VH-VL binders against Peptidoglycan editing factor PgeF (pgeF). Designs and how they scored, part 46

Target 1, 264 residues: Peptidoglycan editing factor PgeF (pgeF), of Synechocystis sp. (p74606)
Amino acid sequence: MTMGDDLWGWQNINGSPYLTCALLAPWPHAFFTRAFYPQLPEQLITYLDPQGKAFRVKQVHGDVTLTATEIGQTPLAPDSTHPPADGIISDAPHQGVWVASADCTPVLIGDLIGKRVAAIHAGWRGTKARIVPKTIDKFLALGSELKDLRVALGPAIAGEVYQVDPWVALEVGQSVQAVQKLATEEQQWDHLSTMVNPPVLPDAEPEKYRLDVRRINQLQLLELGFAQEQIAVAPHCTFQMEELFFSYRRTHTKEVQWSGIVSY
Short names: E, the ipSAE of ESMFold2; O, the ipSAE of ESMFold2 at other seeds; V2, 0.75 times the mean of E and O plus 0.25 times the DockQ between their complexes.

## First folded at step 23 (VH-VL; framework fv_canakinumab)

Design cc5 (from bb4 with light chain S28R; at its last look DockQ between E and O 0.71; V2 from the best seeds 0.00; counts 0 for: pae E 2.3 > 2)
Fold by ESMFold2, look of step 23:
Structure cc5 (fold): chain C 264 residues (1-264), chain A 124 residues (1-124), chain B 107 residues (1-107)
Amino acid sequence: as target 1 above (264 residues)
Amino acid sequence: QVQLVESGGGVVQPGRSLRLSCAASGFTFSYYDMHWVRQAPGKGLEWVAIIWYDGDNEYYADSVKGRFTISRDNSKNTLYLQMNGLRAEDTAVYYCARHYEDWSSDEYLPFDYWGQGTLVTVSS
Amino acid sequence: EIVLTQSPDFQSVTPKEKVTITCRASQRIGTSLHWYQQKPDQSPKLLIKWASQSISGVPSRFSGSGSGTDFTLTINSLEAEDAAAYYCHQTHRLPHTFGPGTKVDIK
């Protein structure tokens, strides 16, 4: 496996490109591009499973993941027909679970044996709060085994261009336990900036850093005991690839792309 | 029907403490980072502090750092500002503010709702 | 800290005429600049976000432009109710900062 690149395949529907990941080949899934806007998961699921039911949430940049059943039991968010959460786990066949993004990391997960799938929206706030590890804990509580899980981290804003304040870079970096346990902030900064494939990069602007949120999520997964071959990281940058993706950092407009995976 | 109502202002001597409250209603308080902004009489707006939606992180303007503490109680839908070591230059109307709702954003956002303000006067 | 300056400090303007208010940042802030209106004895009201994006319920005569360090708020045809103070606000980094304000009066 190279830096996640050779696992990623472009697919096409009527000239509109979307992305799939080889680790998730057992499940119908997609990281859709801007070309599918303004289609919603209720329409998009027909490309993946014509009999599937789409599940989604009102994303609030938090750390909560709901099962499809829990979605029906959770009070709705204000001005929404969906409950607040940032992740969904399937609990029956033919359930499509979906997240929207425009720079935040869409994470798709499949369980080869337990059959559950998940979609997670992981921005820097959710990553700091460890939404991905918390979702893995929920898989395990439902009977999944770690070795059976496959995780794809989809197109997002790349660390090379994601300028943030120093406190954001540090606090998100501290969500990696190996970093958090270091005795001083100086040691934490050094570790985050000098490790192989560092999640924190320098910025030319004084008092700014660049943060690779996908890399932080990858590190969190590795610390949970995932093998590298269980994790795919997309190299695609939503900010830099404007022809393919919407980016909130680029335009500050509300358009998004959808990513989804369907259980069988 | 979003409402933010500040209270707890008054006249205090320099060096004393005061605690402001901001009661929130008409929205899910726990989803929003909250801010304090102040305005000295006849002067412009000055940003004071932010607290994250869950209350675990906060940041302050340099002019108040070490003296003021922002906090929240999500079970009571209430934002607080504990002001210690008050100085004459802290005299101002204090507003609480909610950021604009943008479901696709992880950015710092501008403020769409403000309270009516509560006056703090530090004198004598 | 990013310092914002505004010009002019004060304008007295005939109704129906154009008002232009400028805001300058001490460093580049992209489009992370927002505009507020504050009428006498009232709380601030958000007018423009992200330098140029409109806000629902704000009259179309208000518009914003700029990026980097130089930003402009324009009131294309001033109405009596537009007499107020106007503030720019940056959210590029903490601490957030406001400009010192521009007061607009009706002549």
Scores: ipSAE 0.603, ipTM 0.830, lowest interface PAE 2.3, mean pLDDT 92
Fold by ESMFold2 at other seeds, look of step 23:
Structure cc5 (fold): chain C 264 residues (1-264), chain A 124 residues (1-124), chain B 107 residues (1-107)
Amino acid sequence: as target 1 above (264 residues)
Amino acid sequence: QVQLVESGGGVVQPGRSLRLSCAASGFTFSYYDMHWVRQAPGKGLEWVAIIWYDGDNEYYADSVKGRFTISRDNSKNTLYLQMNGLRAEDTAVYYCARHYEDWSSDEYLPFDYWGQGTLVTVSS
Amino acid sequence: EIVLTQSPDFQSVTPKEKVTITCRASQRIGTSLHWYQQKPDQSPKLLIKWASQSISGVPSRFSGSGSGTDFTLTINSLEAEDAAAYYCHQTHRLPHTFGPGTKVDIK
């Protein structure tokens, strides 16, 4: 088991920084920064595995995860060269699976025994729809064991700054089943705002809240039976760290960074 | 060519019901949140309702809550507005509108395409 | 709900002159403010998104500025086809709201 808060490391290629996670050390992987824009996964994979083939999808803020094989079998999204999905699982060696983000949570997963890796794009819509648990279910259906999985939740917009409407905070919070089963909305709000490391924070603007989407995804994983040591959560905020990351909330432009992991 | 065509408007007495349709073509309808916006004669624009791309979430202006229901049928590329308990102040041209991103977003977005509108007149 | 106000209600402008329309929000909305043009007998057309971002196919004479509560739409050199009503629209939160409109006529 690696030292706790030393899990996140900065790396550098030709002056351009990218982030790695110690829980994923067995696999070539990266949470790239804006410094790599406009490079695409087909170029970026050469930094991780020169033999690797890059797989990506047309992200739609949904709850679908495809295997690399299923990508070739799924009809393309209209006006796209990629099928619609928000997650990818590898099914052979030397496959790089990639997601783009600019505030939504990039999630990278490795299976120490089954050798499968995954990349997931989890915004609040996908988180509400439980894309991460559904991807874990897909790992299990493919023969993985939960104890062998390692999960890294990468740079995303931080809860401290992610202002949302109350209904968004509540409905995303209800995707945690312990919250959903509480008898009243008052109890649900109270739980979400008073638990340890609360995923819902107050906002100075009336009728707004702040939502920690990474924390909600972490809670979903813990609820599935993950140990805390199997999950790493990046402290990096794409909104606040303008020099390192694009943020859709900050600029409302479509530039993204890429995160990827390569199977062996 | 993106096209939105509203239909179902007409003259109706107060308290009656009316169902509006918006036929979508030229884009993948199921990728978009959809909106209704209305404009009373000689007046400005008033937002009425939103429905999410998958039909699972909707939100209404206070003036129509409990009386209007937004819905969609993605297999028919059609947006609906069921208007019950109509009142004189509901008299307006009703537009359907699509947001500018090519997929639904975690952000609320402005509208890049609007239909031509359909007139609803509520008169005794 | 967030109330938007616009000024002026009506503006009669000679061709080639600059038109300035303001929109004020009842609370801070960041840059979640958009502008539409509605010509007589037509549906609205998006001109500016996110306070200041251009829209493909919209003439460069249209520009927007502002953040927080105060926003401006500028037509740098008015042309005859610009006679229309102009609306601001906030997407900061639900319910969405529009300003009451500014009518621009050619003098």
Scores: ipSAE 0.753, ipTM 0.886, lowest interface PAE 1.5, mean pLDDT 93
ESMFold2 (binder alone), look of step 23: mean pLDDT 92; pTM 0.945

Design cc6 (from o5 with heavy chain W103A D106A; at its last fold request DockQ between E and O 0.78; V2 from the best seeds 0.78)
Fold by ESMFold2 at other seeds, fold request of step 24:
Structure cc6 (fold): chain C 264 residues (1-264), chain A 124 residues (1-124), chain B 107 residues (1-107)
Amino acid sequence: as target 1 above (264 residues)
Amino acid sequence: QVQLVESGGGVVQPGRSLRLSCAASGFTFSYYDMHWVRQAPGKGLEWVAIIWYDGDNEYYADSVKGRFTISRDNSKNTLYLQMNGLRAEDTAVYYCARQYEDASTAEYLPFDYWGQGTLVTVSS
Amino acid sequence: EIVLTQSPDFQSVTPKEKVTITCRASQSIGTSLHWYQQKPDQSPKLLIKWASQSISGVPSRFSGSGSGTDFTLTINSLEAEDAAAYYCHQTHRLPHTFGPGTKVDIK
């Protein structure tokens, strides 16, 4: 199984490209590009499921995932029409769950048997706080089995360009349990920099590093017991692919693209 | 809406200690990195310290390292500065400041809200 | 540590005239430079972020430019309420540093 670029397909609606993942083929889903701006999930869902209802949250770079039902029961964020969270799990058919991104990792999840789907916004703070493992725990608590889950990590800022301070690289890296178990910070740093496909890369500027947040999230999933075949990681970089994606790191402006998945 | 209120300033003798507090309201305190900045009378701004949104990391200016401790209690929406071994050159108005939050970038950001400040005077 | 310098230290300017304040960094900081206004007896207020980006509620007469080591704040038609001290601030690297300030007074 190729497990890489062969899983990712470009689709087109009226000249506007969006990305899909073969692991999620049972569910209508998309990683939309900037070409769909300024459309919102309430409009975008009609491309995926005309019967569907769109669910979204006020993303706060935290570790909370809500079910569609819990969204209606959770107090709204200040000056927002949505509650604060960074992930959504469906709990009925025809629910579209959505996240916005501009460098942070959009994660889409499907349960082949339990039929639940999820969308997660995983930036460096959420990854440090292990939002993806916590969302998997929520799937399991709702009756899902790990072997039935399929996970796609979508377009995000690539490790090769994501310059960060050492504290960010180390603290996010420590969210991987194999790293956390090492006796010293020096050993942890060495492991993160020298493992195969390392999530921490050198930077030419003194006291700066580069961090691959998608790779950290992949490592977290593998430690939970996912097989490699259950996880797809997009190679697309939102910073480098300017024609396709907005990037906060590139412009320091707040335009986003949306990613979503619809339950059946 | 957003409000930061410093307290705990006063007149103290050199070598003594003082604890400043900054009460936060009108926003979710635990989402934001927080800073202390000071300004000696008639002088410019001097950055003092940062603490991360979750309290996991802090960093200090060399002028205060080893003497000052920044901390936070997210359950009380309060930022603190413990100042030990005070010197005359620590005399200043002390401001707490909120770092603008956009965690998608992992860059340090400017300070979008400042408190009114509290005066610390270190004299004989 | 990144040292910021500002020029001039002080300006006395007639109303409606243009004010230009410069800030220079001791090393390249990209666009990680921000400007604050501090009016007499008040706390600092964020005026410009990322060298040139506007802040909602700040009058359009304020603008910023520059990248790398050389930055400029411009007030294109000075008003009476603009009498204040102006500080640049870098956020590229800890420790954060401020420029020494530029005081602008009305003639």
Scores: ipSAE 0.774, ipTM 0.893, lowest interface PAE 1.4, mean pLDDT 94
Fold by ESMFold2, fold request of step 24:
Structure cc6 (fold): chain C 264 residues (1-264), chain A 124 residues (1-124), chain B 107 residues (1-107)
Amino acid sequence: as target 1 above (264 residues)
Amino acid sequence: QVQLVESGGGVVQPGRSLRLSCAASGFTFSYYDMHWVRQAPGKGLEWVAIIWYDGDNEYYADSVKGRFTISRDNSKNTLYLQMNGLRAEDTAVYYCARQYEDASTAEYLPFDYWGQGTLVTVSS
Amino acid sequence: EIVLTQSPDFQSVTPKEKVTITCRASQSIGTSLHWYQQKPDQSPKLLIKWASQSISGVPSRFSGSGSGTDFTLTINSLEAEDAAAYYCHQTHRLPHTFGPGTKVDIK
């Protein structure tokens, strides 16, 4: 009924659940769960597009997004078979673009007219560095129009449980330009903590806060001029939903789930 | 191979200043939070300070706050400790330490690599 | 500040025997407790992270357990090369703190 509440659907392959978003229905896509571990994008893409080729990067929590072509032209990360980046944009049909996560926000994007798709890994460092706006800028530079983009922010650690230091909450919050431009830090804190659906929440510990990284990314997109109907935000928490997702904050082990979207 | 090499230690009089350096190699320095830890001769380990990956945030032990300044130059892959107002109780081997893993959990992590240390002796 | 204590201060142990070292925190720190080995004239080396997680390249005779306030490092069959000081380290809150150390010698 409402745009935000019914956008997320659970799907199943042989007893293994994965999540899809109605805003991205034109494209084969998935936010896979831990049930698909240890499968990699090269195997996972066959569930989405048997003709597809999988593209991935060595994620470094930065702000760089590469096109599929640029991946082949970019030097590999140290001790890796992939170049360093945290986002990928397709530039031909049948390209699957993939990111790994275990608490950081996986962001999938589709262009209804330009046909390009993207996957972004947005943790708090990348969000502070505005990787999502920078990726939108790259779509526009490639000829996309903002009104044609559809964005899904997938399962990630929820703000209700994501304890951080005050400077982390504030500096990630300042990545929203409306916040950054306020005259004092006290005004910035007040704005971040009292707006509707606030991205910064109190913690029981006096020198800690809780940070909703998905909400910050949503605010960045709204500030760029996206309509609310162009953005879907998953309510799923990787930390709290242990049966479905790996979480680095929960276990301090490096297992991940994959999210991907395929161009046509 | 990860390498951390401290330098700049020596013998100084109380009240004087000294700057320590830690040269880093074998990893992408700007991805990691860095620490100084000291150990007085024959004593245990004492944490001194952290500087976060981007160099914009720092935190100090109370025993050195206001006297020591941690800094980093990510273009030179170097961590620094400026020590002012040195006291006899600052005599120690000073270690440069790297926080474990490039995982961005916003938590504090253990130290997976340590330098060999540089000795600072403060005596009259 | 979170205070860590260790027990014993010193122990001399027959080769091949089991060594246990206890670390106690002044308040609950969950599993944010790590163990280091410091051999004579060397810098510390990480042995165990997050109370009980193994580190690649560390012999399997080293293990850790505990949560909350009480933690244990175990060496299940002491080798001559294990003569060292052992430190616990908490990362629950700043400032980081270390235990006072436990020296282990061969008897």
Scores: ipSAE 0.795, ipTM 0.899, lowest interface PAE 1.3, mean pLDDT 93
ESMFold2, look of step 23: ipSAE 0.737; ipTM 0.884
ESMFold2 (binder alone), look of step 23: mean pLDDT 92; pTM 0.940
ESMFold2 at other seeds, look of step 23: ipSAE 0.699; ipTM 0.871
ESMFold2, fold request of step 24: ipSAE 0.761, 0.746; ipTM 0.891, 0.889
ESMFold2 (binder alone), fold request of step 24: mean pLDDT 92, 92, 92; pTM 0.943, 0.943, 0.945
ESMFold2 at other seeds, fold request of step 24: ipSAE 0.729, 0.747; ipTM 0.880, 0.889

